# VHH binders against q09150: the designs that were tried, part 11

Target 1, 302 residues: q09150
Amino acid sequence: MRKEYLVSHIEENAHQADIYSLNVVAGNLWSASGDSKIKKWSIGDAEHSLVEEIDTPHKLGVHHLATSLDENVVVSCGFGQDVYVWNPETNEFRDLGNNAQHPSECWSSCISPDGQTIAFTSVDGRIAVWDNPSDCKISELDTKGKFGLCIDYSPNGRFIVSGHQTGQLFLISTETGRLFHVLSGHTSPVRSVAFSPGSTLLAAAGDSKMITIYDVLSGDQVGQLRGHAAWIFAVAFNPVGDLLLSADVEGKIKIWDIDTMECISTQSETDGAIWAVAWYKNGFIVAGADKSIRWYRAAATE
Below, E stands for the ipSAE of ESMFold2; O stands for the ipSAE of OpenDDE; V2 stands for 0.75 times the mean of E and O plus 0.25 times the DockQ between their complexes.

## First folded at step 4 (VHH)

Design m10 (framework vhh_gocatamig_d2; at its last look DockQ between E and O 0.01; V2 from the best seeds 0.00; counts 0 for: pae O 15.3 > 2, unsure alone 62.1 < 65, placed apart)
Fold by ESMFold2-Fast, scan of step 4:
Structure m10 (fold): chain B 302 residues (1-302), chain A 121 residues (1-121)
Amino acid sequence: as target 1 above (302 residues)
Amino acid sequence: EVQLVESGGGLVQPGGSLTLSCAASGFTFSINALAWYRQAPGKKRELVAGITKGGSTVYMDSVKGRFTISRDNAKNSVYLQMNSLRAEDTAVYYCAAYSYLRESPSEYDYWGQGTLVTVSS
């Protein structure tokens, strides 16, 4: 069913630099910025209030944030080759980048659905899976120098997917820690990947300006979504899994129907790059180069 | 991609001053932070000072109070004002850009070619 979305709230100057990462978990929105701050915002009812402002040890800016579903584990990646794992209740930052077994230059991360493992990409092409309680490496895939730009865990916990600067996607089985599929379809950088809520589909997008949908178990390409005229930096399935949200560096936002593989909405309220998107119960949220956080709510259909 | 060009190095006596400049070009809208590193003969490259797009700064302990980093976002430039220079400040100074559009795995990606600073009598 088609839904239309309207801007319901704009938080102007939410940060002092670009906002690179957004996560919606446990009734809160988390934002990470090039200003080296991470902020927590309420997503309850009509209130979009700042809950907490966190000064991080990242000196050159935070470009990636992963939060566990229970908010007990946060992983932040900064521009200064720094990566921290921390608990927001204590704000005690563990510097994982100084562990000799950790990749020296982490770019992106994701946390397993149970919160126990963390997966990392690196500039040198290594994909490492870590057991958080023991602070030990479980497995590693060496892509032989293919810079890993994005990574995601399937909601059922069975798979990890990474997207790379070459356009390759590596689908890893978490049970074995080994490569399951190498996914084809892109020959330029993949900037964003997302599993569907049912863990059956995977979306990938980036500099090709198209979104490719894959069947996880077969590795087959089942669809392509075309319409963006600029690099896509964010894709996200809604909680139901019937819609995909995408946003590009020219500020275009598109909503796609996954069953029909058709664009059902295109919006642009900003001409700056959108680096991050997230769904919440009433709609979706976007943020990027204009330093604002924009909230969209579903509108009535006629 | 991002390209960096440094200038302003030279020979100066102990206690003197120099201003280093770095101009960025290419996909500059993606640059979050600009930084100055230095490398003395036989030593590893070390972070001297950095500045984010929002204006927050970081300095190594030995240069605090002597060096000032500044940024002109409209000109895509970063500057390092170096005062009260010491013999141990002698090094090649490198500009580095921290970009969200990074695509290269090279450890020297988004580095300038360097500018030599010699503090000697």
Scores: ipSAE 0.720, ipTM 0.852, lowest interface PAE 1.0, mean pLDDT 88
Fold by ESMFold2, look of step 5:
Structure m10 (fold): chain B 302 residues (1-302), chain A 121 residues (1-121)
Amino acid sequence: as target 1 above (302 residues)
Amino acid sequence: EVQLVESGGGLVQPGGSLTLSCAASGFTFSINALAWYRQAPGKKRELVAGITKGGSTVYMDSVKGRFTISRDNAKNSVYLQMNSLRAEDTAVYYCAAYSYLRESPSEYDYWGQGTLVTVSS
């Protein structure tokens, strides 16, 4: 069965450049852009008003953003190969990109829900796991030069997954600090990874134009979602975990039923790549090259 | 395929001016930032100036007030206006592009071949 989603709000020109990252946390949407700004938007009203605009030290733009659940710790990565950890309440930025204990040329980051653990991918293929309170490295996995393009932290706090330019995925146990699985199935760059909310599944997508679903504990591929005609840069599970949202560089948005592995909705954008997606309250949000944030809601029930 | 082509280098006397140009082609999607780097003999390559798609700029301290970076998004071109040139500005100047589609660990992804600027009497 197909499901219906409708555009409920468009924030046109929300940023002055492409919007590369979206995070929904604690009743707000966070957006990060190549204009070097991070913006916070209200989820709770129909206008989705701008709550805060943050001028970051990223001189060449921001492309990755991760927030703790309580919004007290933010990690951002930029095109200048710079990484900052900061508290949005104080806007005090701590530079991690040039830290001798931190991998050089960091690309993507994630943070545990409680804000205690940060993980980074790097251009040289190292994956570093960092204890935020003590500001020191816990562990490091050397992938031997495989550029890490994306990374995610499981909601249960037990796993980190990274996706790489080789198509490989590295699943790391946070309990041991060691590699848990190497996942295959992609032979092209993996651009986005996401854990399901129960932390039992993960999705990986990228330049292969397909989405692969893995069982986290076994490492087995349990599904493949085909239908995109272009590179996929964003995937996200809904809060229940029964739906997956995906978007490609030609503006196509698809929603997949995870129980059946079928596409149940396709929305066509007419303006450029979609770089980021997020779910909220029975709906979803997309942003990308057109510099706009588009809010969708499920069709009214009753 | 992605190409970056620099032009405008040459020999200039101290106090003189040059305009460097770089044309970028083969990009399927927008370039978030364009930049000029330089490398003098025996020195490491350094960022001279950068400009984002939205028009924000960054300059190294020693060139601020003397150099101006600009871009033409329709032509995918970046320019470096270099005024009040000094002997220490002598270097090979490289154009660089920053894209979200980066897939290589090399710092030379989306780099030009360079154009020589010599400031000498």
Scores: ipSAE 0.549, ipTM 0.773, lowest interface PAE 1.9, mean pLDDT 87
Fold by OpenDDE, look of step 5:
Structure m10 (fold): chain B 302 residues (1-302), chain A 121 residues (1-121)
Amino acid sequence: as target 1 above (302 residues)
Amino acid sequence: EVQLVESGGGLVQPGGSLTLSCAASGFTFSINALAWYRQAPGKKRELVAGITKGGSTVYMDSVKGRFTISRDNAKNSVYLQMNSLRAEDTAVYYCAAYSYLRESPSEYDYWGQGTLVTVSS
């Protein structure tokens, strides 16, 4: 079954540098860029107006952004290996990088659904879990030098998964704090991981140009999605969990049916790398090297 | 695999104090529940104190008010501050680790080699 999507809105020059992260929470789009700015955009209006612009303490840009569901906690990771935890309402930034217990060279981050736990990957292969707001480390795995490129928290709060340079995925149980699975299937860097809304499936993609779907509990591979011709930098399940969105460095966007494991749509409106994707309503949003935010909507079925 | 290493044991006079430490080594991952057990000569191993990752604690009745268990999650370490030591506290003290706090020694995944505490005048 093919599905058609149309560009509904383009925010040109949304940022002054590449946009590396998109998050949809509480009816808002959050974007983070190499220009060291974080922006909040309205989803409810057709124009998707800018709601807020945050000047972060990051000096070299922001490449990862995590936002709690209630928007009370935001975690940003920058190219300077600087990490901040902050409240968007007060714009008070905690410099977590200055914590002596914090792993050096943090790269990616995610927040638990309840906002009480923050997890990080590091360049040196550590997966650290911290309590918020106490800023106390409560868990850590040391993969012994395997660069953690991406990380996600399951919607049910029971699992954390990280993707690494080696292609390995480490699935951690938040209940036990222990390693639950080491997932195989990739031998090249995993750039993006995403849990399904039901926390039953996990998608992983990267330089292999392939997306692997895993069963979270069993750790089994349940599907491999092939079709991209370039490195994949972003994957995301839609809110229902029946579709997966992916994007690569050549600007190709693909939508996959999780039931059939088939590509049902491909978009090619940009030649620039797409670094980030997010679902909203019945459409999706992408951003990347062209510094624009592109909004897509599902076409009406005739 | 996680290994537990105890330290701090020794000879102490009645009324004295000791602090035991247990640190995880090897492949480093977080341990949810940490506990101290002890085994006196001719007696069964018994739970002395336990602490969860969240900081909840349990003590055997005979050590309440005298012993304090604490945890450093960043170091994956557990400590047992023992005050007002008594002759009956003499035992080999073992560090144990598991995903949940257990009362039965057989339920724990990891054990240290133990450290001897002797309380004698």
Scores: ipSAE 0.000, ipTM 0.214, lowest interface PAE 15.3, mean pLDDT 90
ESMFold2 (binder alone), look of step 5: mean pLDDT 77; pTM 0.782

Design m11 (framework vhh_gocatamig_d2)
Fold by ESMFold2-Fast, scan of step 4:
Structure m11 (fold): chain B 302 residues (1-302), chain A 121 residues (1-121)
Amino acid sequence: as target 1 above (302 residues)
Amino acid sequence: EVQLVESGGGLVQPGGSLTLSCAASGSTFSINALAWYRQAPGKKRELVAGITSGGSTYYMDSVKGRFTISRDNAKNSVYLQMNSLRAEDTAVYYCAAYSFLRESPYEYDYWGQGTLVTVSS
């Protein structure tokens, strides 16, 4: 079944610099930018109004954001080793960069579905899992110097996957805290990873310009999605799990049917790099180098 | 990969001024921030000033009001205007670039070779 998506709203100059990260939770869109600000936008109204602007302590810009499902925990990673965990109700920022057990330079993070643990990648190749309430390290995987560029928690909470500069993917069991699979298929940087909502599949993409789909339990490659002509920085499964959204540095957006492994839609409303994508109830959202947030809605089709 | 080239260092008397410049080349389209660090003999390298592509600036406390950082986004260049220089400002000054396209784990990948600033009579 073919679905059409149309631009429903464009927020021009949403930030003063590139928008690097988007997260949709609890009826809100969160955006993080190189301007060192994080903004919250309404999902519910047609104008997608600005709800809150947060002036962060990040000195050199924010390039990554993770938000718990209840919005009580936010993790932001900035350039220059700035890593903060905070509650948006108080805006009290806890600086993890001063913690001797924290990775030397954090790049990306994700929060467990229950909000209790946070997983981090680092430039030095460590993947650390922290208990948020106690601020204590639960487990660590040392990849021996492989820069971790992206990370995700499975929705069932049983797995963490990290993507690395070498093209390797490390799949970690949260029950044991140990490596479950090392996934192959990429020999260039993996920029984005995503678990399916059912936690049975994962997608990985980056500088290879292709998307590889893996079966989580077996570690086997079950599909490859080809069609992008530029580096892919964002992939995301829709909430149903039947579609994958991808976007590249030339501004191309593709939607893939996971059952058929076919591209069913290609959009291009900007020539600038798209760094971030997110699904929401009515469609999807993209943002990147042009400093705008573009909202797409599903249109009626046969 | 990004390459950085610094210039503008030299010998200056206390109270004098210098302008440092740094040019970035290579995969520069994703550079978000440029920064100046310095390292005096026997001391750790420290962040002096930084500027984002959006124009937000940071300065360490000891240089606030004396140093001004600016950038040219089209040229991927950053400048540090240093006024009212003191003996404590004597150091090798390094340029650093912070890019979303970073792919190297080594901290020196985005550092220039440095430029020496000596404040002395």
Scores: ipSAE 0.673, ipTM 0.828, lowest interface PAE 1.1, mean pLDDT 88

Design m12 (framework vhh_gocatamig_d2)
Fold by ESMFold2-Fast, scan of step 4:
Structure m12 (fold): chain B 302 residues (1-302), chain A 121 residues (1-121)
Amino acid sequence: as target 1 above (302 residues)
Amino acid sequence: EVQLVESGGGLVQPGGSLTLSCAASGFTFSSNALAWYRQAPGKKRELVAGITSGGSTYYMDSVKGRFTISRDNAKNSVYLQMNSLRAEDTAVYYCAAYSYLRDSPYSYDYWGQGTLVTVSS
């Protein structure tokens, strides 16, 4: 089966620098940029209007953003190793670098589906899980010096996966706080990981230019998606879990059918790197080095 | 090979001005956040000024209104204009660049060799 996707809206100069992170929650798109701003955009109107512009305390730009499903908790990671947790209603930014038990060299984060815990990667390879209401560390995995580049919670909340500069992936059980699987298949940096909405599959991609699909419970590789000619920085399953979206540093966007493991669509509308992708109700969104946010909608199916 | 090369340091009297320059090579400059740090004798390095890839700036409280950071992506350079210099500004000044790609096997941060600024009568 094939689907056609068309650009429905382009927000040019959405930020003043590269857009590194996109997150779709509720009726909003959140974007985070090297310009140290975070912006909210409407999903509900055709023009995808700016809802809010947030000036952050990040001194050197924001490269990672995680938002809880209820939008009450936001975690942002910036260059220079600054990490903030805040409630968008109050705009009170809590600097985690001042907590003696918090890893000082965090790179990426994710928030549990219930909003109660936050997981962090670090430059020194530690993966820490924190209880947000009490601001206390629950568990920590020491990968023995492997820089963690990406991290995600499974939608059912039972697993955390981290991807590392070495190419290793660590799948952690949230019930025990311990390592469940070390996943193989990559020997180059893993830049992006994503759980399927059913929490049964996991996608990983990065500098190998290949996407590997794993079965979560067994840890087995169930597929490999080949076709990108450049480093892949973003992968995402659609809400129903039958498609995977991927984007690379040369601006190529691919849609994959997970049942057939075949590429069903390729877009090449920008030469700049795409750093972030997200699905929304009508299609998908990409952003990256050209400072624009591009919205795509499904047009027709085979 | 990734390099950051600082220049422009020297001896200046209190109230004087200096312009520091940092030239970068071997990486994608325009996507990097850039910063000036300083280290005085017996003290740790501190962030003096920063500029994002989009051009927004940060300044340490003690230098606000006196120092200006700027970048020229076409020349692959970052600058620190220092006005109304004080004895407490005496330090070695370091240029740093922060890479999102981390395509270097040596560091995700790139540092220069430093340039000495001495404010003395």
Scores: ipSAE 0.583, ipTM 0.788, lowest interface PAE 1.4, mean pLDDT 87

Design m13 (framework vhh_gocatamig_d2)
Fold by ESMFold2-Fast, scan of step 4:
Structure m13 (fold): chain B 302 residues (1-302), chain A 121 residues (1-121)
Amino acid sequence: as target 1 above (302 residues)
Amino acid sequence: EVQLVESGGGLVQPGGSLTLSCAASGSTFSINALAWYRQAPGKKRELVAGITSGGSTVYMDSVKGRFTISRDNAKNSVYLQMNSLRAEDTAVYYCAAYSYMRESPESYDYWGQGTLVTVSS
């Protein structure tokens, strides 16, 4: 049986510029935009109402957002080479760019499942793991100049994966702080990575227009998903782990069955780039260049 | 890949005005912000003004009220209108583009060739 997804709500002009990052945590959607604002939206009401609008110190736009599961820690990365860590209750922004031990040019970040550590990529290829709130660097991997474009923590907290402009992926053990695997398969920039909910698989996608699925423990490629005709900037496993969502810069959205490695759904309701996707309890959410947030709900099909 | 072409520099007397222009080409749909930097001899390159695709602006303190940045998204161009110019404004002015599709570690953003602005009598 195929599941079709239909648009359930469109928040037009959700931001004044492109929306680059979406995070779903508990009852809320967080969005980050080139308009230098971060917004919080309700998942629980049918209208997905705006809960909070946050003015950030980023001057040239926010392109990356990481939110802890308890919503007490938020990390934002901006186009101005600035990175901030902050608590949404106080809205006190701590500028990590002024810390001499921090990477000078951060691009992407992720927060551990327990909220205790933050991992960062940098333009010069360093991957730093930072203890929050002690503000101390725990470990660092130097990839020798390979620009880190994306990063993710495994849900069990045991691994970090980074994707790089060379196409390489670095899988790091959080227990040792050391490199576990260097994953191959891409020779073009990797724009998005995601761990499966069981922490057993990871997906990587980008400018190659294909998605590669890896087994985390062995480092082996276990599948490739082909069908996108444009660069992929977002991939995400659903909470069950049986589906993968992907979206490209031409506005195509695909859903893949991980067991069969087959595309089971394709949506195309915009010709603008989709930069960000996220799953929520009833379906999925996409956002990008058209400045809207689109909510999709699962619907049975025959 | 993004390419930037700058124009509009020159020699002007103190109190005069100049308009700098920068045209972007290539993968322009991914550009979130366009900015003007300047570099005087022996000094670090510094942000003068920036504008996002949504129209929000930033200015360095010493140029607020004198300089105005504007953007034409249809032409993928950014302009810096410089009024009440001072000798301290003498520098090479660079256009920069901040792109979400960045892939180069050698340049954080795309830079133009630079255009010289000289303010002297």
Scores: ipSAE 0.691, ipTM 0.839, lowest interface PAE 1.1, mean pLDDT 88

Design m14 (framework vhh_gocatamig_d2)
Fold by ESMFold2-Fast, scan of step 4:
Structure m14 (fold): chain B 302 residues (1-302), chain A 121 residues (1-121)
Amino acid sequence: as target 1 above (302 residues)
Amino acid sequence: EVQLVESGGGLVQPGGSLTLSCAASGFTFSINALAWYRQAPGKKRELVAGITSGGSTVYMDSVKGRFTISRDNAKNSVYLQMNSLRAEDTAVYYCAAYSYFRESPGSYDYWGQGTLVTVSS
């Protein structure tokens, strides 16, 4: 069944620079930008008003944001490869760089579903897991990949996946702390990875312009989604797990039916790169190079 | 086709001033972070100063209060104003730009050829 989506709200000039990261948690949208600010927006039936503006210690801009499900832990990664962990209620930023065990030269992060650990990629291909709130390194895996571009925690907490500049994907078991699978299918940079909400499937996309769907336990490729003509920087499963959202650097937005492996919607209303996407209760949200945040809602089915 | 072209380097006396310029072409300048790096003979390349798309700045400790980085989006240029120059500031200065768009985000995607600054009596 084909689903139609309409733009319901556009927040123009939401930031003063590109918006690189979006997270939807607990009825709020979080955005992070090259302007070194993080902003919190209301998405609960209101006018999507700005709730909070956070001036971060990142001096070269914020390109990645991870937020715990309870919103008590936020991790920001900056273009200076600097990392901060903070509680949004107190606005106190903790710089992990003051320790000998700092996750140096980190690029991307994710927070475990229970909020107790944070996993990081690095520019040299390492995956490090850190305890929150003690900021002590628990484990580290050298994946032999180049630059680690993206990372995600499975919703059941059992797995971490990282995507690398070489196209390699590393699936790590959190139960053992060891490599579970090296996933094949990409020979160019993987820019985005996402676990399905049931933790059974994994999507990976990037410069190959295709999305590969993997079975987590077997490591087998179960599908490939083709149709984008440009690099894909963002993929996300909806909360039900039957749809995947993807967006590319030419501003194309696609929605895929995971059961049929078919594209069921394409939007082309943005003319700049889209760096970030997120699902919310009524639809999805995108942001990128045009400095705006765009809300889309489901309008019709069939 | 992205190009960064540095200019303004030269020989200057200790305590003197120099302005480096970097002209950029082939990309949307306003959305990119720009930085100045330097490399002295026998030493590794180091970050001197950086400026975000939003105008926030960062400086190496040894140049704070002496150097100022700025950008002009209308001219697609970034500048490094260097005051109170010291012998240890002698280096080849490189302009670098990066966007999230390139193959190694977080690394500088584009480098200039460099411009030599010599501080000597």
Scores: ipSAE 0.017, ipTM 0.411, lowest interface PAE 6.8, mean pLDDT 84

Design m15 (framework vhh_gocatamig_d2)
Fold by ESMFold2-Fast, scan of step 4:
Formats: structure tokens, sequence, C-alpha cells
Structure m15 (fold): chain B 302 residues (1-302), chain A 121 residues (1-121)
């Protein structure tokens, strides 16, 4: 049965400003917005109803959100240069900006698969790995001033990858805490990175309008996906790992077959930029400048 | 790149009012928030008021109830209406834009040139 993806639900005015980040975890969708709110939405009901609306201490908007698989740890980064680690059950926000060892002006973060460590990028080029239970920095990589725009943990927990303003990618071994590979192929900002579910591949995309696929262990480029005509802000592998989802600043959504390296679908009925994408059990979700959350569902072909 | 141009500064008497304007140009579609900062001689620059594209506002405690920030999205402009001005409000006022599109680490936010506000008799 061949799958095609169709819009199943649109939540108009899901937020009062651009939606910059989407995370799917534990049967919920989490969204973060320039309106300084974080919202949780149900995946399980057909209407994808709002579960919770959270007022954050961020005053100028939330542009980044990372959520642990058990939903007990959330990291949010805001335009006010604020970074908070937070428990959704208590809504107690810990301000990491008050810890002298934490890099100032953090931009993006990710949480390890076991929920124990958090990795951060910063505008000064530092990549810090933080032990969440002890609230202590355990390692740091200094990229010599290369602003980090995106970061991800491999699903097996063995690697962290960061994408930078220069176009460089830094692949870090979590076992050693040291640089494993410096990946190049972009000379423009890398806006989004994603590991495959098997942790064997990673995808990087940004202002080059091209997606580069790398083999994690060798550091080699194994493919390039061309077709977007605008800056790409989001890429994500599906749970099976056979498809990649990408979205650009003109609102184009593309699905790529990783085995053939070919675009198999283009959707284009979104107004404005798409800043964030996420896969869920029945399909995928996109959000961006139009303030809506759009749900796409897989449909069988005849 | 985003460019910010401030206007409306000047000399006012204590208890007077003044409106500051800031016009943004360039890649304005990526701006999430616009803010007013001020810096008095020998002091650090401090956030006075901010407004998000969604209309949420933030104010410094000492100006709450006296200052109002507003925006005109069609003109890419932000305004600071300052009422009941005090001598301690004397400072250079700067407009800042917070953008989702990061072009360099030195351009985390975009700053205007500043406009002087002097409150004195």
Amino acid sequence: as target 1 above (302 residues)
Amino acid sequence: EVQLVESGGGLVQPGGSLTLSCAASGSTFSINALAWYRQAPGKKRELVAGITSGGSTVYMDSVKGRFTISRDNAKNSVYLQMNSLRAEDTAVYYCAAYSWLRESPTSYDYWGQGTLVTVSS
C-alpha cells in the first residue's frame, strides 16, 4: 500500500505569533511560539485538542523547545537570551542564565534519549553538555566563535551533531566528550539537523536550499537532495527512517525517499514560512509564520 | 539585515510627555519582537519596554503605568508613549529588533543609533 499525505486537521490561530518549534513526545505535540507561550496538544484524539497552555517567563518569545521522552524535562530558549529548564508537572522554571558556568546567549538545545543530559549551542560558538540531575556542565566544545543554530542527539545516545552559521557541522562523541568529525558541504548557514532513527545517517539543511545526507561513522556525504527554491528551516526523518520531511521559508513541504534520494511529494498550500516540522504515528505536523498547526495524515492509495 | 531608525527624542520638563518612534526596514518578516532600551551616562543599557509580533508587552518596573509600547505592523514601526516623565528617565533611548533569522553572532539583535531624551527644568 503506497502512502500519500493529506491535510487532516488545521488549528487556525494556534498561537498569537509565529510558531518556531514543534516536539512530538509521549502522545502529545508541544509547540513554542513568539507569543511567549508553550502549548501541549493531543495526538490521540481526532480534533487534536489543546491539553495545556503554559505561560513562560520568556518575555520576548520562545523560539526553541526540547522535551524529554517522558515529558519530565523541558528546555526552552527565548529571544531575550533566556534559557530555562523546567518540569511541566510543577511549572518550576530554572534559569540557567544565572549559572556562571553556562554559556550566555544559548540558541538551541537537545535532550539525551535517557533524559539525563542536555546539549546547548550558543552564539559565541560553544557547545555545552550539561548533566541535568546535578545541574553541572560535564563537557564543552569551543568552535572558535562559530554560532550554533541547531543541535540534535542521535537516538542511540552516542553522538551529538550541531549545525553552524558558517555551514560547518560538528559531530561529537558522547562516550569521549570529544569532536568525532567536522562535516562540511555547506558554505551557508545550517538551520536544521536530524539523525535517522537507526543513528547511522544524519541530514543537514539551511540557506543552501539543499539537504546533505551524511554517514555518521565515516563522516562521508552519501547523498544530496535538491529541489527546494528557498531556505530550509526544518528536516526530520520518519520513525521508520525511509522518508525525510523538509520545509522551506516559502511554505513548501517535501517528502524524500532516502533509498532513491528522490522527492516523492510536494505540498504547497501553506501561507508563509514553515519554521518547524515533526512526525507522529499517523503522519506529520508543520507550523510557522501563519500561526497555525497543520496535521497531515497518511492515506492508502488505490 | 534589519535597519532601525529612531525619532522623537528631545528636551521635556518633569511631568511632560514624549513619543518615541522606531521604523524597521530590510528583512522585517523575521522580527518576533521590538524593544526599547535606555542608557544613562555611566550606567548599563537596560530594557524599558518590549512588544512581540503577537502583541504581548513587557515593561521595566519603574515605567509601568507611565509608558506604553505599541506597534504598527503594516509600517514595521514601534512606538513608546512616555507620560509623567521624571529626571531619572533622562537617557539615550535605543530601539532593538529580535529576529528569528540570525545572520551573524554579532547581530543577535539589531540596534538603532539612539535618540536622546532629557528631562529637566
Scores: ipSAE 0.488, ipTM 0.749, lowest interface PAE 2.1, mean pLDDT 87

Design m16 (framework vhh_gocatamig_d2)
Fold by ESMFold2-Fast, scan of step 4:
Structure m16 (fold): chain B 302 residues (1-302), chain A 121 residues (1-121)
Amino acid sequence: as target 1 above (302 residues)
Amino acid sequence: EVQLVESGGGLVQPGGSLTLSCAASGRTFSINALAWYRQAPGKKRELVAGITSGGSTVYMDSVKGRFTISRDNAKNSVYLQMNSLRAEDTAVYYCAAYAYLRESPTEYDYWGQGTLVTVSS
């Protein structure tokens, strides 16, 4: 174990139900929960205070949250075909789930780096890109019934990747709106995908308990990370792009060196599933079934 | 495969009470949230009450304070206690189940057959 991470803060009962989604943007952490609330937390140096609590119109819980880099666009997905797009400054929610031009039940979403488009996965296997704020559909890919579980925009805005319950990954060019690669390597549900900050690599993980690293342009597998013994629900590259964070449904947290493809840290202090992870300036944050948010900092190296 | 079976509907006078039950069978470990919907003649199906795995509840405004949703995880059941029933509560009531840890699209949104509740005019 070459690098040690220590728990720096635990927010007990951060929500009243499972925490399914975490996003770190600007100086804030956003969390979304089965309690139908979205919360905003400070990630400043001195404290991790609750900044804002948002009582959403979601009736059965919020299981996915996407936040634009400028925090002016937030997309939330809930269990009852509920999809909302809102501006935190105005606190006005637009219901896309009941919009006549939004025909598919959406599961997961991501926002383009410039905040002008939103991409959605659907239960029926459609991947749609919509203009924000007009809510007009720009493009759609029909995977012929393959439930889309996760989706991400590349940081350079050129690609979208979706992961599906069949194990298939669809890499879409945003320039053409067309399929660029169908990625192989998984034969069971892909629960989480992430682009590297340089937009050159992507990671995919899920029920195979394995993380596959792909080269974006070639579509080739460049590595596989093995060590989790349970379904992986979250993967995230750090801002530098040299590390990958992963977490599983048994509460194991692993950090991987992307250059060597080796696990350099394992944490197991949580009981129960970890559904979401995020990197921040001083380390990483995890949340899941225990309703807590846990901050980890890198220990001093000597 | 998850199956949902509703029971407890019937004819009741205004001001009366009914308890609806929904029993889940099959792959019940997939269930995260349970909900009761209703559909009155000529109207669209609407959410009446919901309960999450964490016990959080939501209610339609017109039933708040009159209806109570509860769950029994040991029996894989959800209940809707309906008090102070009104003519406008007349509808077919449906149980629905939602899963976060679902294995296929067909396991996402399970619906029962429905149970008729008639509040006499």
Scores: ipSAE 0.463, ipTM 0.705, lowest interface PAE 1.9, mean pLDDT 86

